# VHH binders against q9vpf9, part 11

Target 1, 373 residues: q9vpf9
Amino acid sequence: MSMSIDSNKLLLRKGDMKLDNYPTCAVEALTRLETLIASRNKQNMVMQIISEFIFLERTPKDGDVRKSQALPISQMNLFQEFQLIIALIEYFSRPGRDATRNAIFLSLFGSHLTPQRSKLLSRLISTAVSGSVAPLLSSAGTWMQQVGCKTPLSLEVAQNIVSDFISYSRKTPEQLKQLPMVGPHFAANFMVAVADLYLNEQRSPTLNPPPDALLDTITEWMMENPTLCQASQQPLVLPAGAIAMPFTTPLAGLLRWVVLAPLVSNRSAYSNLHLSLLRALQQLVSSGESTALPSQDLMQIVKSLQSYCARLAESKTDPQADAAYQKCMERFAQAVQIALSSNCITNQIQLLCLLESLPPHKLMKIVIEAHKK

## First folded at step 4 (VHH)

Design c11 (framework vhh_nb_b201)
Fold by ESMFold2-Fast, scan of step 4:
Structure c11 (fold): chain B 373 residues (1-373), chain A 121 residues (1-121)
Amino acid sequence: as target 1 above (373 residues)
Amino acid sequence: QVQLQESGGGLVQAGGSLRLSCAASGFTFSSYAMGWYRQAPGKEREFVATITSGGSTYYADSVKGRFTISRDNAKNTVYLQMNSLKPEDTAVYYCASPSLEWLLYGEYDYWGQGTQVTVSS
């Protein structure tokens, strides 16, 4: 399975000459990448093959640079885009090594992600969710972890899943019920991304709030699959140009979201989600397993609440009389109590000192006093 | 390696204008939200402005109508145009590339060295 890269390019270029032969040249390119992907000195060649024969991209010439900002220009028509999505679904459904599939997926959608590739990625993932394409969803999950679950790339994927399966009813929420079983890694990373997405939207009064159907779906996932909330978002190897983001877990991300949600809205769906997260956390503690709630994530919640209280002080509002702050502190105190009772929290003294810096709350004071000794 | 380099600070009289620049390298700039923060002597760092990857802008109430944030994805640069400067605007100005949530409400790492702005009365 060894040909020179130049010979491989020449063979693929013959296939690309006829529109009727697409996506055959893309399928042949994917097969050839299996032999090239492990070589460090051939990574630039891999990216050139992907650009030219899979995405049909043209390198901008001097006259085009001002318009394209030096990004490749897609020559694909709508029919070719659909053909590529089907070809990728078929390719990633084949038996093979997970490492090879993951490496190819990262090469397709990692370092050289144009607006056109981003649109194709979102359509591909939605198609894979609809079709329960487990190997592709596994690779997508790994991709989200590698590029960072809180990056704009991952947030766009999460937003499109919400749009396709929840907000606009093109597909039933029932298709998402099985996602934790079909693609647990993707489901875990999706929850991290969606929690960050809607925490940002909740802080922006010009953006729509999350649908209750989304909160209900995640609540069901947590009740049926509590171990899913433990999935670690540790970066393995970052693609060239990616920014390292802080570690998080679905439990940490979701708890931060529901604890801070009263600052924007008071909806019963958030209370139901919060209760499911407390049940999951308590079940893990009772089973003798380590908590999925890192001290750093708890400290970040404290900092968010400190910022909110500083704004209340500017408007001369008493935090102890503020209903939103009281509800946040109630939910936070409940989570902290379970977490501290697990004996898995690092820097407990620092965390307790930070909690004491917040305006007093009756339940939080009881929790602090119980763990102060 | 990810790097952020602020420039354009200086000494100006009240009512004057300055344009700050932040040159970014080592990451896909167009995909990330960018923001400006400032820290006056003896005070905590405070939010000034942010611009999303899609071009939406958000401002602190203290600078709204006077400051304008913009970006040039071709140059990997974010800008802060500061008009009608007041002595209260005196601070070190920092550029940051965390998520929008972290820029507005959470703690984050500043990767830039900052640029000093001094407004005389």
Scores: ipSAE 0.000, ipTM 0.114, lowest interface PAE 19.7, mean pLDDT 76

Design c12 (framework vhh_nb_b201)
Fold by ESMFold2-Fast, scan of step 4:
Structure c12 (fold): chain B 373 residues (1-373), chain A 121 residues (1-121)
Amino acid sequence: as target 1 above (373 residues)
Amino acid sequence: QVQLQESGGGLVQAGGSLRLSCAASGFTFSSYAMGWYRQAPGKEREFVATITSGGSTYYADSVKGRFTISRDNAKNTVYLQMNSLKPEDTAVYYCAASPSLEWLLYGEDYWGQGTQVTVSS
């Protein structure tokens, strides 16, 4: 044991951070984390500093009802919450040291968030979208990928963006129009999350279409920025030794939107979105990228179509004569053809068998026969 | 006192299946991300699969489509269903736990003792 190492450890434990200097102590804590975060043996110290000096949290009180498993309680007042958002915007606005910045962001807002940290994260990201804070949005995009784009945490972030920028406005704010250029990784992961919220029977008992302004925004993004679906254009910048979670493309979720949309909507934007998705798939083929469409996601679309056809049969309507079903199958067949031709689907046999179980469609039959072995 | 106990390892022929179980105690299981790692003789320990507290799953490319990770929060147990086993899957399989995805940056908080899986042709 060297005296210098022991003295440094003691200095870090004692600290010179003062809570009465908020938000200065939060800024000092963020700077301190830049050196500590690279050390695996200091993980507990990193988390303690974040809890005490950044989020002003305390341990829940133990009483007759034990609360040892309860999450920490925030002691921040509304002004301190505002001060923290400003401090975090300023900190994450700095260019450079992307791996360290991303590691700190992940440590602040990891997969198991307190309700208070979750609310602050949503406010932080909305503020970053409004201000076009590219480095922060890059960290947010990395965070969404690491925690999972379809988890409750990512879905809450996506819902707050929809509420802040879509639900209260009849026109898409200029900041959202530019988001794919300012924060492409965040824009791509936002699309994964938001696609899961609408036209998805696993999230809702009914096929609820997205708000018109959201559909128009996503459609324009995809038409102008097809590279949003390329994994190679969405690299994870993490510290050495960290495990990068796989990129989830927005293709599968958006494909579900365009395939199922004819069942609930006649908006022309879905036709434009469909065309942009076919172009994105073709570009992935041209660039040699794999893993565009998971077979499980395509099989979920089949299940939704089977459910719809069962309801038509109950209503004594012929699926082969139903115009909505025909349009669904036409779009689905076109996308499946491109994906199968590009070898972007693993375990094609099970998918083809499920597709054969659907009421016949001329183009889909041709696709199935072309890829059946 | 935290404990992770693996079971279900053994000998199996190529193309066969095995289901590994990891029983956890001493922490709030439902709040933890649970993972499986493996170490073959003369090789470094490698990631196999993880399942988050929310149920999201992630797999190493070498096992994707063959292995399935799942959890039962009522039983404090994580499972690894291994199908279409290959000789190169032969390794000691370790269960691991972390309170959050920070384990990806800092390593796992808790490890089991491991269970041997041998795949013969």
Scores: ipSAE 0.000, ipTM 0.278, lowest interface PAE 13.9, mean pLDDT 80

Design c13 (framework vhh_nb_b201)
Fold by ESMFold2-Fast, scan of step 4:
Structure c13 (fold): chain B 373 residues (1-373), chain A 122 residues (1-122)
Amino acid sequence: as target 1 above (373 residues)
Amino acid sequence: QVQLQESGGGLVQAGGSLRLSCAASGFTFSSYAMGWYRQAPGKEREFVATITSGGSTYYADSVKGRFTISRDNAKNTVYLQMNSLKPEDTAVYYCAASPSLEWYLWGRYDYWGQGTQVTVSS
């Protein structure tokens, strides 16, 4: 039988929280997490306590705050944060099972992160990108999928990658260009997050517009790595009994982003990205991926354009004379044509009816009529 | 914190002109849609004009051809140039802001200024 929760707590606390042996005690704690994950007995509370120990976290003691609503406080100084990042990179680079590494990463950086863990996670992932640390990037990709690629946590990670490697870089670093080869699952989930980040600016009111270098990087990734959007080529590896969250194709979010982009900005980089997405969509349908692009994602684009046209109606602006709307419809019609030609859309009639509700567009009318009975 | 401060309101004769300014702070101005609304005494607030982050402009029928909305991203300021003013243009004018995509998707402004009074005498 495994050690009791209380025995594990006592062993971890006895002499381990010493300034003179950090991060060695954190590495020992990671080994203890590995042992628990490898066992048949999943003790979530023990794993949480071990993770708190790794981050030098303490529970607040003040009665002025409700204890049940108080988040643990990290006592790490900047040097200890640096030591932990290096220790984690070394630990995840060791030979071992992918399922175990992914479970450890999820135990450290689950869905309910303190601000200190969130900051360290972003720094850890940026360091892993810089060092091309494939095992850690694979675990980070799994983490993004499990916590949700469109959650504030995933969006913060995406924003930090854009800031660190793109926004102030004259030339995209080689490590970032190679990211789809080093960490394909992370690259795919990063694209889901970044499309949502820039499509839904309200989550980050101070967010700068997306740099052309970001759009160019994603365009190159899509052109050179056509399998990034295929669910069958992005398997999620977790320990037996764990529930895997479904893979979200980056193609859906990226298409929504580029189709709606003319409403905000008229930049050639979006046109290049759009072309790469059309090619990726064509390859998905050619590979026999029956659920590669859900019709619901295309229907969300229709709803967004309906809302935009309602705003044009308030100012008596004709959608047929609106350059932004015309460009959106041109891109959308091209994507819809490829998607409908694939027989992968289960609610084709509903999608066609929704498309017909939009103000007329010459290319879209041709597409709609080509797919009527 | 998002802050919007209007200026340039005042009293003007019918047929005259005024230029309203709205100084913005606390957000990435260049990515936001900026708008002007007005409210006359005893009436509901009504749309006047909007300018998107990309520079596209939209106007209410009642002001089209007379008013011009513009922005200066370097100064974090949006302007409303009001020409050929009529007594019915008398209202408190409010500056409004929201992320451009949020405005396109939902047609709402999340942030509002305190307003500036415009009075057009006959």
Scores: ipSAE 0.000, ipTM 0.212, lowest interface PAE 17.4, mean pLDDT 79

Design c14 (framework vhh_nb_b201)
Fold by ESMFold2-Fast, scan of step 4:
Structure c14 (fold): chain B 373 residues (1-373), chain A 122 residues (1-122)
Amino acid sequence: as target 1 above (373 residues)
Amino acid sequence: QVQLQESGGGLVQAGGSLRLSCAASGFTFSSYAMGWYRQAPGKEREFVATITSGGSTYYADSVKGRFTISRDNAKNTVYLQMNSLKPEDTAVYYCAASPSLEWLIYGRYDYWGQGTQVTVSS
């Protein structure tokens, strides 16, 4: 048989591939994508196969809908959604190359999700956590890094995990406690996402405060797995034309969250998390590893505190007398002291200049003076 | 394609002045933080100066009061005015660019120029 430009779509129709036999057509499509995804010129074909045979999406025609409605419409019922989740779990559990699985996962759930695909992604990841499906969690972790751990997509995934396994559970499930061992990359990127989610609570007025169980779980993860803070620093294979998105280590993201936490909460669970982060940072410094707490994340904390102090000045409140500010500066000074002792901080002079711009704090002044040239 | 091209380096006597320029292309210049770094023979690359997208400037202690960083968003160019040059300022000077958000969060410079040689004779 001669091969046409649309040969792979024609090949998928060869044999007993019917919508009545779902999810068979989705399983066959996933297998075909393994060959296509290695080709630089097949992106449109990959997207068509995913839309038509995996998600059962129908693209509206000018005769059927208004010209402004060009988004695909999913034809899946709830049972077919369930069948797809099982098929994806089985597919990602098969032996194969990480690069291929990760590329397929990114193609399925990209950066521009329909509501139907977003709902399926949430259900898929929660099912993978419950079942300790390590290969799928690995691909999900890589996906979070590729779309950005602080983007709305990653924040929604983090919120769903908190909701499913912490907020509505009386006891933290064993699967969640073991997540750093089963899916370290996913656990690392989840911590980055959840820290940003709760740090920026003012952008989500309906978001409840983080449960103590969440803070306790992350504290346990950091105490048992101090190297987890480096799991998200793996090299990425980026889509054509994409600029490399910056990412924050879990240690840096979590530290920023706990340093700023006194501005909204005085709960002891934050103090316990803070101590676990200082321990992890000290162990990394003592082992001579590259910095997991870069100067840029420290500078961002300074900018957040400057913004808070400006607000206090407008209200005629003295930042030096503010108890919340003092607690923030105490936690921050302890972390800065350990970080600067590593001799791995880039732009150290720039960081010290920014720290000196903050209203005085006794410990922070001692730390700055100790590291001035 | 992102490109950073330095110019203005050369040989100058101690106490003299030089103005370095970095012409940028391939990105939205006004949204990026711009910086200068230098590397002397046998030494690690060190920070010299940075200017944020908002215009805030920061300097290494060794150059503070002698060097001035500035930018012209209409010309997609960042400048380093170097006054009262010392033999210790002899190095290859590199231009660097980072998204303004990345500078605030990660402090990494994504793009580097080829460098321009500055030699200060005694």
Scores: ipSAE 0.000, ipTM 0.111, lowest interface PAE 20.9, mean pLDDT 78

Design c15 (framework vhh_nb_b201)
Fold by ESMFold2-Fast, scan of step 4:
Structure c15 (fold): chain B 373 residues (1-373), chain A 122 residues (1-122)
Amino acid sequence: as target 1 above (373 residues)
Amino acid sequence: QVQLQESGGGLVQAGGSLRLSCAASGFTFSSYAMGWYRQAPGKEREFVATITSGGSTYYADSVKGRFTISRDNAKNTVYLQMNSLKPEDTAVYYCAASPSYEWLLYGRYDYWGQGTQVTVSS
């Protein structure tokens, strides 16, 4: 069902936009999208067709690909791709309303990207990070929340940032030091995505830890911007007609990552990250602005530790004698203690019941008893 | 009950090809990471290839460009296509499975098949 692609071919045939002046015709198309977005009755089909034109997409011919893989084919050469990225950077740097920019970004990149648009999105965001293009990073952050911060789309964006800025660095890259100030929502959603990336199926089967520079970067961000580790109390400016997505909190994902890290690594960078998270939790109490944590993520930590202890039992290892398990439980107990005292956890009773199902740990037992009674 | 059953092993001439299959049961196949390991006579068991639940593939340096791992979630089966086989590929090949999350924690697999013998003659 390629109605949008077929309609895009009709627009090109009718000469509504000229191709001979690319990327100027793409900028004109963006202006046309802006006008349509401002209209009271939005024509989503027309906006989709215009976005397909911006990327010079066409419907595959029967001979080009198998019909089961009939996705739009981009006609862009490498120079046109570069021209479009520069044009988009320039366009998003223009004065305007956040809601309009966010709607345009969503129209261009949506939830179901072609491989070509996915590659361009990654290059666009990396260019925006390098150039500190705040309006584009704001729209990218909103987009990540709308498509879901733990989806393959957001994970690919996070992976490309790690690859482009972090993988070959010994310390926090200068371009990333200012990211929490330039694009706070993008930085927050990047942290959600990257924590999931290193705990999810995207990882190598040879257990490779994240680069120390990544852990140092996130630690530095949270030490300098503690509120970045929690969901914003201010509502996001969403495009008219967009579904209201829940606020994303990186705190639960980062806690899950750092608590389980001793199972695979004894690096000091994780201890620094853990301390920065504990400081962020303390800041919630001090500011009088508590943020509800998704207890589901914390309960998944319990389930992961239960699975680990089951494997230890198969090898006749007592969990209470296992150094990795002891360190995990120590970090987890400290985080739970602060979070419960800071009123940051929802569904406390369910969490406490699950914690009691773990093999006994001295500090965790004290924490459970203090909050269960 | 988790079960992994390998098939497709046998005797093949150097330069030939074989396709190994591993039929899985007793778990939600689509959420598991699947892998292949091998053990040659008198040697330690070594990693060959893995495919994650998301379809990402990883290979040992010794087999890159020659072996291809793939999966069919509808059939609960993982495959190893072995091309340009060499005598040093002679080994018992084992299928392995783990929930993605537990595999990430350990860097190893929870469940193992019985193995299938591959013999490459010169």
Scores: ipSAE 0.000, ipTM 0.110, lowest interface PAE 20.1, mean pLDDT 76

Design c16 (framework vhh_nb_b201)
Fold by ESMFold2-Fast, scan of step 4:
Structure c16 (fold): chain B 373 residues (1-373), chain A 122 residues (1-122)
Amino acid sequence: as target 1 above (373 residues)
Amino acid sequence: QVQLQESGGGLVQAGGSLRLSCAASGFTFSSYAMGWYRQAPGKEREFVATITSGGSTYYADSVKGRFTISRDNAKNTVYLQMNSLKPEDTAVYYCAASPSLEWTLFGRYDYWGQGTQVTVSS
């Protein structure tokens, strides 16, 4: 079978690098990518090297190469998969430039992964969390921001962390307690991903409710590291051809989750998380850091509550009398009060007008009146 | 009544051999990955070897070529054959059971034995 290989890739295989000596060929390929990754005219060669020498993939036979959307076929056995995970951990643990490591990570695990690469990514990240591999977690955090923290890929990574470390634990695992210090950017983006994973009403019916240990873990992170969420706000230097995904701060994502939680759950763990978020927000406001809770994200919470109220109206239920809605508005009003007290919210007038469009709530009315002057 | 019972430990001279056994009961042994860990005095517990439900084996670099892990599903037993023993191999050896190989990589085991002492004299 013929594979689409250019002359430069063929030259790379001449001499030292051979497919029969896995994982040596993957290690050699990673080293070669350090030289090629900065060259836009070598992007096709980079992708071919990754596919052939790192993931041992081949193009399906008999496909229409012009119009086919067929995924590459992985030829890796289980032992080779673990050899690759070890090789990647060793590679990303080496001294080097962050920009190069991040570019290689993005090239390995882009926005359109095969199921095989997705499984390997999840195993790699879980192994890095278990071993506190800070450089790899840094690259993973940057990758999540580049592909988008609320995309299916990021949600799958987040779900696997919950499954591997949290779902079968009675309390916060020690590896996760240290995660904000070992990989703050990854921890911040993980929080954005899990908030979206559990909040979205359109998620699979087979997705279990979030474990108390997950809510407790995030609560501990916020209580001990109220500035953790700033790690996710780093400006991205994107490689050529990369498109920036919509960005959400950890505080904004977590706040949306806890504000809307009463619609599906009455668990006290959400109240504890909410209080930790209010504390973190107050400390950020007091330190002059106001970007952690943008007005656009607050407006998205309003839209979610408007949608809920519209559904209640269809069932002839009064939103003002609905206990779940009252609890949502209580939590939301407390966060809005702290955010507006910063005097740094953009489009404050538009936000106040949107808040006034919601069915009246006693505390929210007081907050609106205090800040419209 | 899940039990993992280690046996075969003892005192041996450098260059000697020992065979450890771990008898398992109270769970579906054939579905589990089985592993050996060791803990030397004053040190943290470290990975030695694992064998998957399918029979694939993985070893720590410090024991590769010297130790062999195997299993007998009919007897619900996992074995560790230790050859060319060194004083540095002196430790309490623990048997552990995990539902998958991925869990062993993450240090997660459902069940642990009580351990068996191995002492290698110079």
Scores: ipSAE 0.000, ipTM 0.131, lowest interface PAE 20.1, mean pLDDT 78

